# VHH binders against q96q42r690to885: the designs that were tried, part 14

Target 1, 196 residues: q96q42r690to885
Amino acid sequence: GYIASLHELATTERRFYSKLSDIKSQILRPLLSLENLGTTTTVQLLQEVASRFSKLCYLIGQHGASLSSFLHGVKEARSLVILKHSSLFLDSYTEYCTSITNFLVMGGFQLLAKPAIDFLNKNQELLQDLSEVNDENTQLMEILNTLFFLPIRRLHNYAKVLLKLATCFEVASPEYQKLQDSSSCYECLALHLGRK
Below, E stands for the ipSAE of ESMFold2; O stands for the ipSAE of OpenDDE; V2 stands for 0.75 times the mean of E and O plus 0.25 times the DockQ between their complexes.

## First folded at step 4 (VHH)

Design p02 (framework vhh_7z1x_3; at its last look DockQ between E and O 0.73; V2 from the best seeds 0.00; counts 0 for: pae E 2.6 > 2)
Fold by ESMFold2, look of step 5:
Structure p02 (fold): chain B 196 residues (1-196), chain A 126 residues (1-126)
Amino acid sequence: as target 1 above (196 residues)
Amino acid sequence: QVQLVETGGGLVQPGGSLRLSCTASGFTFSSYAMNWVRQAPGKGLEWLSGISGSGGSTYYADSVKGRFTISRDNAKNTLYLQMNSLQPDDTAVYFCAKGGRYFDWFESPTGYFDYWGQGTQVTVSS
């Protein structure tokens, strides 16, 4: 039902926020605090990734907070932030995914200086845990790629939940139309970004 | 020692424009995100805008989107804020603030920065 789908969105958003927060605090911030990360160009690209990541993380946290208010019955479905202001979400996901793609095509993590590589190797178990990679023989660079592309999975989750919410309304209703259109936007973006 | 010095404030009529500058010293300017904040008389700090170290990413508070433009010139160690369509509510002391090694959205909305400049007064009045 409607309420159950809203609780699903809220619960999974809080969990996703927690994962992004851990990546930011335990990996990105310490990594970028190192004095010698690599060439100026490589560092600038990684800084752009971190900046876009932090914006996405902040937006997800704000969304989780607004869902708490929404579940207390203070707002109608059409005012749900992910539905009403979807362009903000879609733009933030697009900017982030573009930044990580740019970093990777220009050489990515393999071009970082030794202190940065040593930091990442020291934290390989944490990286594997956060990325949910189960194969213990997975190379560090593959773990990092998996970790930083987790947001595409989240876009698919939004599309699914919005479609579930839509099924709670009559097909002719304005609520159904808005939810279906928004679900399609999130799915379309996820497919576009997933092609690399 | 980190030092930030704002200039370019002044008296402007409603609808007018100003460009603020912030000259930085004591750190590798291009390696750090920078921010603009303001404080109206008797009020707290309000974050306005931020920019990445390279200048490739910019961020704005809703209150100034479309009217203000942040930029930087890393060769001159200078941060800028172009302010258009100014209104009396924009009257405040404007500060530049040094961010971390990258622009962190969590710092910007809360206004927690290690270093601010002395500020420059902007007054919008007929």
Scores: ipSAE 0.374, ipTM 0.693, lowest interface PAE 2.4, mean pLDDT 86
Fold by ESMFold2-Fast, scan of step 4:
Structure p02 (fold): chain B 196 residues (1-196), chain A 126 residues (1-126)
Amino acid sequence: as target 1 above (196 residues)
Amino acid sequence: QVQLVETGGGLVQPGGSLRLSCTASGFTFSSYAMNWVRQAPGKGLEWLSGISGSGGSTYYADSVKGRFTISRDNAKNTLYLQMNSLQPDDTAVYFCAKGGRYFDWFESPTGYFDYWGQGTQVTVSS
């Protein structure tokens, strides 16, 4: 049912928030704290990625908290408003994905200085675990690509959950149509941003 | 060592504009996010705006969004806050604060930063 699907959304949102928090604390923050990271241009592009990643992480955390509060009857159903074409939520995903694609197009992680590359190689096992890459033969750059495009995978998850929520309503209902439209929007955004 | 020096505060009429400046020294300015925070009489600290090291990303509190603009000149080691459509409720001491190596959204709501300016008084009164 409807409540069970909302519990699933809340549980997976909290897990995703935890994963992004780990990426921020264990990878991005230490990486950007290195003294010799690369050229000014490359470093500034990576700083933009980290800044937009931080904002996205924060918003996902707020969304998870709102879902939990709703399920315990503390607040009205504000979480569904965020997922129903919220410009703040969608724009944050778009801004982040734009920053990572700009960084990668301009040469990406391969243009980082030796200390940064050494840091990433030292942490390759952690990067692999965080990215959920199970193939031990996967190259570092492919692991990094998978990791930093996890938000696109999450957009596909939102689309699936919204579609599942829609099936709890009659096809002719306004609520069914709103959830269907929202699902399509998240799926279209994910496909658009998934162009690599 | 690290120093942040603020200028530009003063008395302004409601509906007026004011530009605050913060000059930084003692660190590589372009490598750090910067923030503006205020404290109104009898109130706690309120984060207003943040900017990434490159200036490519800017962030605002809802209370000032559309009225205030944060910017930076990395060649001059200077942070700016352009304040338009000022209201009596904007009366406060305004501080610039040094952020981390990137703009961390979690640091902004808490107002916990390692270095702060001395503050500059803005008074909006008729």
Scores: ipSAE 0.268, ipTM 0.666, lowest interface PAE 3.6, mean pLDDT 85
Fold by OpenDDE, look of step 5:
Structure p02 (fold): chain B 196 residues (1-196), chain A 126 residues (1-126)
Amino acid sequence: as target 1 above (196 residues)
Amino acid sequence: QVQLVETGGGLVQPGGSLRLSCTASGFTFSSYAMNWVRQAPGKGLEWLSGISGSGGSTYYADSVKGRFTISRDNAKNTLYLQMNSLQPDDTAVYFCAKGGRYFDWFESPTGYFDYWGQGTQVTVSS
């Protein structure tokens, strides 16, 4: 049932939030704290990625909290953050994807200075773990690309859960329509961003 | 040493506008996110707005969204806050606050900024 699906979402959302937090604290913060990271343009692009990554992390945390509240009977389904603030979520994901794409198009991590590359190489094992890349022969740059596209995969999960939740409401109800429309938006965005 | 100096405060009538400036020195200005925070009499600190190092990303509290605009000129090491449609409840001391290498949303509510200016008084009154 939908309750089981929500429990699963809550669990995986908590794990995902933890992973994103780890990326911030163990990779982004130390990396951006280095001196001589590269050209001003490259560094600024990376800073934008990090800023928008942080916003997504915040929103995902809020969503996790709303799921927990719902599962404990404190709030209604309409109070789920992915539903209540769908526009905010969708826009934030779009902005993040734009920032990471811009960074990569301009050369990405390859344009970072030696100290930054050395840091990333030193933490390659951690990066591989965080990105869930199992092939040890995977190049560092590919691992990094995989890592920073991880958030996009969650959009499909949100769409699926919203569809399941819709089955709990009458087809003629406003709640049903809202859930269906929202699900479609998440799925559409997931498909669009997945092609980039 | 890091220094932040706010200017542009003053007395304005309800519905009026002000533009605050914050001049930074002692660090690579363009490499850090910057913030505006205010403190009204008898109230705690309130985060208002933040901006990434490049200025490509801006963030606002709900209380000022649509009325205030944050911007920066990295060539001049200056942060700006354009305040429109000012109301009496906007009366406060306004501070410029230095953030990290990127805008961290979790820093804003918690006030984990490492440097602050002395502040500039904004009074909205008839």
Scores: ipSAE 0.789, ipTM 0.896, lowest interface PAE 0.5, mean pLDDT 93
ESMFold2 (binder alone), look of step 5: mean pLDDT 81; pTM 0.825
ESMFold2, look of step 6: ipSAE 0.347; ipTM 0.678
ESMFold2 (binder alone), look of step 6: mean pLDDT 81; pTM 0.826
OpenDDE, look of step 6: ipSAE 0.751; ipTM 0.880

Design p03 (framework vhh_7z1x_3; at its last look DockQ between E and O 0.80; V2 from the best seeds 0.00; counts 0 for: pae E 4.5 > 2)
Fold by OpenDDE, look of step 5:
Structure p03 (fold): chain B 196 residues (1-196), chain A 126 residues (1-126)
Amino acid sequence: as target 1 above (196 residues)
Amino acid sequence: QVQLVETGGGLVQPGGSLRLSCTASGFTFSYYAMNWVRQAPGKGLEWLSGISGSGGSTEYADSVKGRFTISRDNAKNTLYLQMNSLQPDDTAVYFCAKGGRYFDWLDSPTGYFDYWGQGTQVTVSS
């Protein structure tokens, strides 16, 4: 049932939040702390990626908390952050994808200065673990690209859960329509961003 | 050493406008997110707005969204806060605060910053 689905989402959301937090603390923060990162343009683009990545982390954390509250007694679908603040979520994901795409189009991580490249190479094993890339022959740049597109995968999960939750309401109810519409928005965005 | 100096505060009537400035020195200004925070009499610190190093990302507290605009001029090492439609409850000391290499939603809204200016007084009164 939908409760089981919500439990699964809560569990995976917590793990995902932890992973994103690790990326921030172990990769982004140390990387951006280097004195020589490259050209001003490259650094600024990376900073935008990091800023918008941080916002997604924050929102995902809030969503995780709302799921926990729901499962422990709130029992109102409208209290879920992905539903209550759907516009904020969708916009934040769009902005993040735009930032990472812009960064990559302009040259991406390969334009970073030697100290930054050395740092990333030194942490390649960690990057592979975080990105769940198992092929040892995968190049560093491909691992990084995979890593920073991880958030996009969660959009499909949100859409699926909202559809399941909708089955708990009468078709003619406003709750049903809201859940279906919201699900469609998440799915549409997932498909759109997945093509980039 | 890091220095932040706020200017532009003063007395204004309700509905009026002010533009605050913060001049930074002692670090590469464009590499850090910057923030505005205020403290009203008898109240705690309140984060108002943040801006990424490049200025490409701006964030606002609900209390000032639509009225305040944060911006920066990296060539001048200066942070700005345009305040419109000021009300008496906007009366406070306004601080410029240095953030990290990126705008962090886990820290900035909580007022966790490593450097602060001395602040500038803003008084909104009839």
Scores: ipSAE 0.714, ipTM 0.872, lowest interface PAE 0.5, mean pLDDT 93
Fold by ESMFold2, look of step 5:
Structure p03 (fold): chain B 196 residues (1-196), chain A 126 residues (1-126)
Amino acid sequence: as target 1 above (196 residues)
Amino acid sequence: QVQLVETGGGLVQPGGSLRLSCTASGFTFSYYAMNWVRQAPGKGLEWLSGISGSGGSTEYADSVKGRFTISRDNAKNTLYLQMNSLQPDDTAVYFCAKGGRYFDWLDSPTGYFDYWGQGTQVTVSS
């Protein structure tokens, strides 16, 4: 029930933070350290992606840490960070999705210079593992797209966990109302951002 | 060589405003995040604000959020800090600092600044 769902949220958040941290440290930082990445416009768009990704990684890391403390405390649903500070989370996800969408519609990874493309090809096995793509015939550019849209998948997971937590309360309770409303908010954003 | 030159400091009354500028040379300005940092008398360095290479991402320390606005003009290689509602505890030397290729939230604010300007003095007193 309630305790099991809280542990699920904490465990999956810690795992998600680790994945995003690995993407940042093993892909984004090395890629952006290359001297020749492409045109000024392409590099600026990629820099925006990296900056917004880093903000998400930071917020998710803080959330994971706070969930560990939360599990030892009073465990009231209204005190959950994804409910209490939901606008900060949702705004950061929106900013990130806008940045990656802008990068991709302007040509994306295909417009990077050869050293950047070579780096990505050399790391294709790592990219596939991190993106959780299971089709070995998947093209590099599709793997990259899947990888950088993983945060949108996480929004769906937040919505599902919040709804699961809501079922632990009576429909008329304040806890149910807040959890259900927040679940709907995360789901609506995930669908909106996924359509871009 | 990398060069950063801050201007726009001075003496202002409490509640006043100043706009700081930082002119950059010796690197491709638009590729790098830029930051403002200050050092009050007898205190350590305090990170204030950062901005991504394109200007699309900005962040602020809680102490200045809502009062200060960071911006950049990549065509002029210039970083700006608009400072409103200044109070005596804003008195400090203000530095611009070159960041990395993107704004990295997990790095120490002072740990990714290899290049700084000489600073410009801001004094707020009545």
Scores: ipSAE 0.089, ipTM 0.538, lowest interface PAE 4.5, mean pLDDT 84
Fold by ESMFold2-Fast, scan of step 4:
Structure p03 (fold): chain B 196 residues (1-196), chain A 126 residues (1-126)
Amino acid sequence: as target 1 above (196 residues)
Amino acid sequence: QVQLVETGGGLVQPGGSLRLSCTASGFTFSYYAMNWVRQAPGKGLEWLSGISGSGGSTEYADSVKGRFTISRDNAKNTLYLQMNSLQPDDTAVYFCAKGGRYFDWLDSPTGYFDYWGQGTQVTVSS
């Protein structure tokens, strides 16, 4: 039912927030704190990726907290952002994906200086765990690409949950139409942003 | 030694404009996010705006969105805040604050800044 689907959304949102927080605290912050990271252009592109990633992480955390408060009977002043397919939430995903795409097109992680590459190799087991890559023979660059495109996979998950929520309403209801439209928006965004 | 110096504050009429400047030294300015924070008389710190090291990303508090514009000139190691449509409740001491290596979106950003300027007074009255 409806409540069960919302509990699943809340649980997976909290887990995803924790994963993004770990990427931020254990990978992005230490990496960007290195003295010799690369050329000025490469550093600035990566800093842009990290800034947009941080904003997305924050919004996902706020969404998870909002879901938890709602489910435990705590009064909320506003509707859940995913149920409204908020422009702020969608724009933040678009901004993040644009930043990572620009970074990768301009050479990506391969253009980082040796100290940065050494740092990433030292943390390869953690990167593999966070990315959920099961093949031990997967190269560092593939692991990094998988990791930094996790938000796109999450958009597909949002679309799926929204469709499940929609089935709890009458087909002719405004709630059904809103949830189905929102699901389509997340799915279209995921397909557009996932395009190489 | 990290140093941040704010200038540009003063007395302005309601509806007027001011541009604040913050000159930075002692670190690689272009690598760090920068922020503007204010404190009104008898109130706590309020984060207003932040900008990434490259200037490519900016964010604003709802209270100033559409009225204030943050910008930076990395060649001059200078941060700016353009303030338009000023109202009496914008009266405060305005601080420049050094962020991290990237613009880090935090629940309580003012609690995480390690270096602050001394502040510049802005008074909006007749």
Scores: ipSAE 0.423, ipTM 0.743, lowest interface PAE 2.1, mean pLDDT 86
ESMFold2 (binder alone), look of step 5: mean pLDDT 82; pTM 0.840

Design p04 (framework vhh_7z1x_3; at its last look DockQ between E and O 0.02; V2 from the best seeds 0.00; counts 0 for: pae E 16.4 > 2, framework grips, placed apart)
Fold by ESMFold2-Fast, scan of step 4:
Structure p04 (fold): chain B 196 residues (1-196), chain A 126 residues (1-126)
Amino acid sequence: as target 1 above (196 residues)
Amino acid sequence: QVQLVETGGGLVQPGGSLRLSCTASGFTFSSYAMNWVRQAPGKGLEWLSGISGSGGSTYYADSVKGRFTISRDNAKNTLYLQMNSLQPDDTAVYFCAKGGRWFDWLESPTGYFDYWGQGTQVTVSS
């Protein structure tokens, strides 16, 4: 049911927030604190990626907290942030995914200076754990790609949860149509941003 | 030494516009995020807006979204805040603040800044 699907959304959102927070605190923050990170252009692109990632992490944290408060009866019932008419969430995902794609197209992590590459190699096991890459023979650059494209995978998860929520309403209802439209929007966005 | 100098403050009528500037020196300006923060009389610091080092990303507090525009000119080491549709509750001392090498979006972003200007007074009154 409806409440079970909302608990699933809340639980997975809090879990995803924790993962993004770990990536930010254990990978991005230390990486960007290095004195010799790369050329000015490469560093600026990576800084854009990190800033957009940080904003997305913050919004996901707020969403998870809001869902938890609602489920505990602390806050009033309100429209879900993930519904298609909430442009802030969609725009933040789009902005982040555009920034990581631009960084990778311009050469990505391979263009980083030696201290940065050394840092990433030293933390390769942590990167594998965070990216949930099960093949230990996976190359560092593939691990990094998987890690920084996790938000695109999360868009697919939103689409699935929205479909489950829709099944709680009659097919002819406005609620069913709204949830179906939102699900299609997130799935379409995921495909457009390189999920496919 | 890092120096940040704000200019452009003054008295404006409600509904008016004002443009603030902040001239930076003592660091590689284009490598750091920059921010605008204000403090109204008898109140705490309120973060208003931030901009990435490249200028490619901008962020706004809900209280100023749609009314204020942050921008920067890295060739001139200058940060700007264009303020439109000013209201009496916009009366405050406005500070520019130096962020880190990237804009780390936090619950309390004012705790992230290592250097601040002395501020410029904006008074919105008829």
Scores: ipSAE 0.199, ipTM 0.561, lowest interface PAE 3.2, mean pLDDT 84
Fold by OpenDDE, look of step 5:
Structure p04 (fold): chain B 196 residues (1-196), chain A 126 residues (1-126)
Amino acid sequence: as target 1 above (196 residues)
Amino acid sequence: QVQLVETGGGLVQPGGSLRLSCTASGFTFSSYAMNWVRQAPGKGLEWLSGISGSGGSTYYADSVKGRFTISRDNAKNTLYLQMNSLQPDDTAVYFCAKGGRWFDWLESPTGYFDYWGQGTQVTVSS
C-alpha cells in the first residue's frame, strides 16, 4: 500500500540526503575553500552550482523530516513538503539543473586551476563511491558529471509516490486532484530535465 | 547587528488586500535572499514566499501562489509582500526571514533562514 511506499521513500530519502550532505562537506566545501580555483567566471559559475546544490539539499532534508512526521502520526499527508511546497521544490530543481548545465557548457571542472584539479584527483576514489561509478576506467570529469546529476533521479520517485497516495482519496476530493496535479508536475519536470 | 522589522499588518475583511513591508539593517541586503513566513494560532511555521538577493527569482508556496506577490527594493533595504484575495485562514503572524549566501549554505547547519523579524499580525475577519 501507500504506507509501505512512503516508508520506502523515507528510507531512500534519508540515504540520499546523507549522500548529498557528504558531497557538500567532503567535496564542495573543501574545493571552494581553496585559494586559487581559476578564472572569476569559472569560480562564479561553480559558486552558483554549490549554492543551488545546498538549497536543494536543504529541501530534500525538509522533505525527509516531513515524511518522518507523517509516518509517526504527527502530520497529515497534505503536510508533505513535496506537496505543500511543490512550487519551491520544482523551481529549485530547475535552477540547479540550469546552473550545473551552464557550468559544464562553459568548460566545467576541467577549467579549474591546478590546485582544484589536484584536489579532485586526490579524492577520485571518494567521488567514485559517492557517484556509484564502479568502472575504474571512468575519467574524473565523467565521474563529476554523474555525481552532480544525481539529484534529478529522485523526481520520478516523488511522482510515483504521489500517485499511490492519491488512490487513498476519493476522486472528487480536493486532495485527490492536488496529488494528481503535483505528480504530473514532478513527472513532467523529470522528463524535461532528463533530456538535458 | 542584524535587524528585521515587519509593518503593514492589520484587520481586513475577506477578499481584501494588505501590503506588508520588512525593513532590514545590519547586513548587505542585496547579497541575501529574503523570505516571508507565517504562524497561525495553534499551528507551526509555514513558509510562504522567497526572493533572491537581486530580485530576479521568486518562489511561492502552493497555498498563496496567485494571490501573494513578493518583491524587494534593495536601495531601501526593504522587502514587500502584496497579499490579495485574503481569506480567514490567512490569519496569522507574518515574519520576514533572512536567507544565506552560497557559503552560508555550505557552512551553517541552521538551514535556509538565519534571522527573523518580530512579526506583524494579520487578521482576516468579517
Scores: ipSAE 0.007, ipTM 0.240, lowest interface PAE 9.1, mean pLDDT 86
Fold by ESMFold2, look of step 5:
Structure p04 (fold): chain B 196 residues (1-196), chain A 126 residues (1-126)
Amino acid sequence: as target 1 above (196 residues)
Amino acid sequence: QVQLVETGGGLVQPGGSLRLSCTASGFTFSSYAMNWVRQAPGKGLEWLSGISGSGGSTYYADSVKGRFTISRDNAKNTLYLQMNSLQPDDTAVYFCAKGGRWFDWLESPTGYFDYWGQGTQVTVSS
């Protein structure tokens, strides 16, 4: 139902924020603190990834907090931030995914200097846990790819929850149309970003 | 400025209990939902519980439902978390968090910030 789907959105958003925060604090910030990280171009691309990741993490944290307040209030669908300000979300996800894609197509983590590669290898178990890979034989680069593309999975989840919410309204209603349109936007973006 | 100060953490044995407090200042406490969030060693933030501004509505993550109780005293600007049946997996830094006004922040020239305290350490060990 409508209330259950709102709670699902809120709970999963807080979980997602928690995961992004861990990736930022335990992987990105330590990695960027290394004195010899790589070539100037590689470092600049990774710095852009970290910048966009931090902005996305901030947005998701703000959204999770707003959903907690939303659940204590009127709960009108038109007031949901992911509906009302969907352009902000879609742009933030796009900017992040573009940054990680640019980094990876230019050689990515394999072009980092040896201290960075050693850091990643030393922390492979942590990377596996954070990425939720279910195969212990998964190679480090695949783990990293899975980890840094977790936001695409989140876009699919947004689309699914928005469809669930839409089914609580009549097809002719403005609420239904808005929810369905937003669900389509999040799903289309997820498919587009996943093809890269 | 908004300030949140958590206290009441410490070392407890498995099965024990702790009561956390969060003293708030710099905003109208009773107007905002409040939350408890934790971060276990090497893990991300996990939302645990939320409470409405009046204190009439409470919400819990499945992981703590039945063991933890959120409450607030609006006269003292204080948020509480009673934690019972503590286990080693509950070891974490616990934060109180002010409910966000994301859509108000985005729509308002004087947007509001969402705040966490610095946290209080809870360690559950024999």
Scores: ipSAE 0.000, ipTM 0.109, lowest interface PAE 16.4, mean pLDDT 80
ESMFold2 (binder alone), look of step 5: mean pLDDT 80; pTM 0.820

Design p05 (framework vhh_7z1x_3)
Fold by ESMFold2-Fast, scan of step 4:
Order: sequence, then C-alpha cells, then structure tokens
Structure p05 (fold): chain B 196 residues (1-196), chain A 126 residues (1-126)
Amino acid sequence: as target 1 above (196 residues)
Amino acid sequence: QVQLVETGGGLVQPGGSLRLSCTASGFTFSSYAMNWVRQAPGKGLEWLSAISGSGGSTYYADSVKGRFTISRDNAKNTLYLQMNSLQPDDTAVYFCAKDLRYFDWLPSPTGYFDYWGQGTQVTVSS
C-alpha cells in the first residue's frame, strides 16, 4: 500500500543519504585537501563536482528527514515528500550530473596528479564498498565511475516508487496524474543524464 | 531576497581592534562558505579570509594571517571578522561575500561570489 511504499522511500532515502555523506566526508573532502591535486582547470572542475555533490547530499538529507517526520504522524511534513515535480530537487540532480559529466569528458580522474591517484588507490577498498562493486579485479576508474553515477541510479528508483504510489489512486484522480507526471519526469531525466 | 548587511566598522587607532559582523538572510546560511574582502582607496579588491559552511575550515591572506580571525554563528545567521593589531594599511571598505558554491567544508579559497554586502568603512588613523 501507500504507507508501505512511503516507508520504502524513506528507508532507501536515509540509506542513500548515509552513503553520499560517507563519499563526501571520506573521499571528496580529503581528496580536495591535498596540496598537489592537478592543473588549475582540473581542480576547478573537480571543485564544481564536489560543490554540486554536497548540495545534493544536503537536499537528500532534508527529504529523508521530512519523510520520516510525516510517517511518524507529523501532518506538516505532507508537502515535503517527493510526490510532485520539485524544481529545486530536480535542478540539484541535473546540476550535479552535468558537473560530473563535464569533469569526465575533460579527462576526469585520470588527469589528477600523483598524490591524488595515490590517495584513491589507498582508499580503493572503501571505494569498492561504497560503490557496491564486488569484483576485486575491477579497475579504479571503473569503481569511481560507478560511485559518482549513483545519483542517476537513484533517479530511476524514484521513478519506480512514484509509479507504485500512483497505483494506490483512481486513474481519474488528480493524485494519480501528479504521481505519473513526476515518475515520467524522473525517468526522462535519468535517461538523458545517463547517456554520457 | 538574499541580503548581507555588514556592521562594526569605524575609526580606530593603530594597534587597536575592531569586530565586524555580517548578518545574512534569504538563503540557508550554514550551507555556504562565506568570505571577507576589502577595497582600499584607489585600489582593487583584496580577498582576506574564508570560512566553510560548518565553520570547520578557515583560510587567510598572508597580509592578515595571525591578526584577523574569521568565525560564524549559524544559529544567528551571522559572520564575524575579529581584527587585531590594526595598521594604517588596513584602512578600507570591508565586504562580506557569499560563495557561489554549496560548501559545508572548504578545501581552498574560491573567489566565486554571487552576493555581496554593501560594505562597512574601517579607518585606521591616529
């Protein structure tokens, strides 16, 4: 049912927030604190990625908290769930995905200087755990790509949950239409951002 | 919508101290790095200091390192600059500036500001 699907959304959102917080605190923050990271252009592109990532992480955290409050019977949280088009939320996902795509097109992690590459290799086990890559023979660059494309994967998850929520309403209802429209929006965004 | 208001400027004698404040509204203050920038008469803008959104990281220009301290109170939406051992060369209009980037931490000074306060005059003279 409806409440069960919202519990699923809240649980997976809290899990996703935790994962992004770990990437931010244990990978991005220490990586960008290194003295010799790369050329000025490469550093600026990576700083843009980190900035958009941090903003997205914050918004996901707020969304998860709002969902949890609503499910504990707080009526004020009703409008704060991802059940409609939210320009702030969608724009933050788009900004992040654009930044990571621009960084990767311009050479990505391969253009980082030795201290940065050494840091990433030192943390390869953590990167594999965070990306959920189970093959120990997977190359560092493939692990990093998987990790930094997790937000696109999450957009597909939102679309699926919204479709499940829509089936709890009559097809002629305004609620059904809004949930269907939202699902289509997240699915279209994920497909456009996921095509490299 | 976004407003940054500086206060605390004034006249001070060489060797004296002043504390500047910048009150922010219209955005989630704790989510953005904040900066102090000054402009001396007839000169360009000089970046002085930056603080991450969380307050955990601070950076200073060599000209003010050891004399100035940047801090923030996120509960009050207020940025501070404690200025000690002031010299005549510190005479300038002081601006607070909001970083374009969303940072609860700051790896290095950015120089990418989207909103500025109106400025507050600091004059160091006997």
Scores: ipSAE 0.043, ipTM 0.498, lowest interface PAE 5.1, mean pLDDT 84

Design q1 (framework vhh_8k46_1)
Fold by ESMFold2-Fast, scan of step 4:
Structure q1 (fold): chain B 196 residues (1-196), chain A 130 residues (1-130)
Amino acid sequence: as target 1 above (196 residues)
Amino acid sequence: AVQLQASGGGFVQPGGSLRLSCAASGFTFSSYAMGWFRQAPGKEREFVSAISGSGGSTYYADSVKGRFTISRDNSKNTVYLQMNSLRAEDTATYYCAAGRSPEEIAEYWFSGTPSDYDYWGQGTQVTVSS
């Protein structure tokens, strides 16, 4: 039912936030803190990726907190961001995915200085775990691609949960229509960003 | 050695004000973002506020926006938290933390996650009682 689907959304949002937080703290932040990383165009694009990623992580954390407050009976809980498909939330996903795509198209992680490549190789098992890549023969660059495109997979998950929420309302209701529209919005964004 | 010393806590009535200070040593202060976290008994440590190394960017938890102000004085290696309009729910041990972050990404680096911070100070107790 409705509450069960919101608990699913809250649980998966918390897990996703935790995963993005781990990527930021254990991979992106240490990587960009390396002293001889260089100041090439590639490094500047990676700094942009980290900036957009951090903003997205923050907003996802806020959304998870909002969901938890609502589910624990806070009568004054703010409107759920995902249910309103807030432009701020969607724009943050779009900005992040655009930044990672630009970085990867311009050569990505392979063009970073040796200390960065060494860092990534040293942390390959962690990267593989965080990306949920099960094939241990997967190349480092494929693991990184999977990891940094996890937000697109999350957009698909939002769409699916919103469809489940819609089934709790009459087809002719305004609530059903809003949830269907929101689901379509997230799915269309995921498909658009996934092409790039 | 790296040290962070938080101070300025105490007892205050609801609606009162306190200013917390965190004195840092053992690292290049202006190269580190500084954050404040709090922990009430039996609860997890929660984010309160953060400030970039230059002081150009600040972040606040929704529960403290409009009431708390974070600032820093890089010449004194100190970060401050001005707490106004204090409420009973602000009662907690307050911790300061330092996180290394490149200046160009500082604005979006503060997620409020404790794992983003490299160094932690000893807490200072704030009690807001009626």
Scores: ipSAE 0.000, ipTM 0.256, lowest interface PAE 12.1, mean pLDDT 81

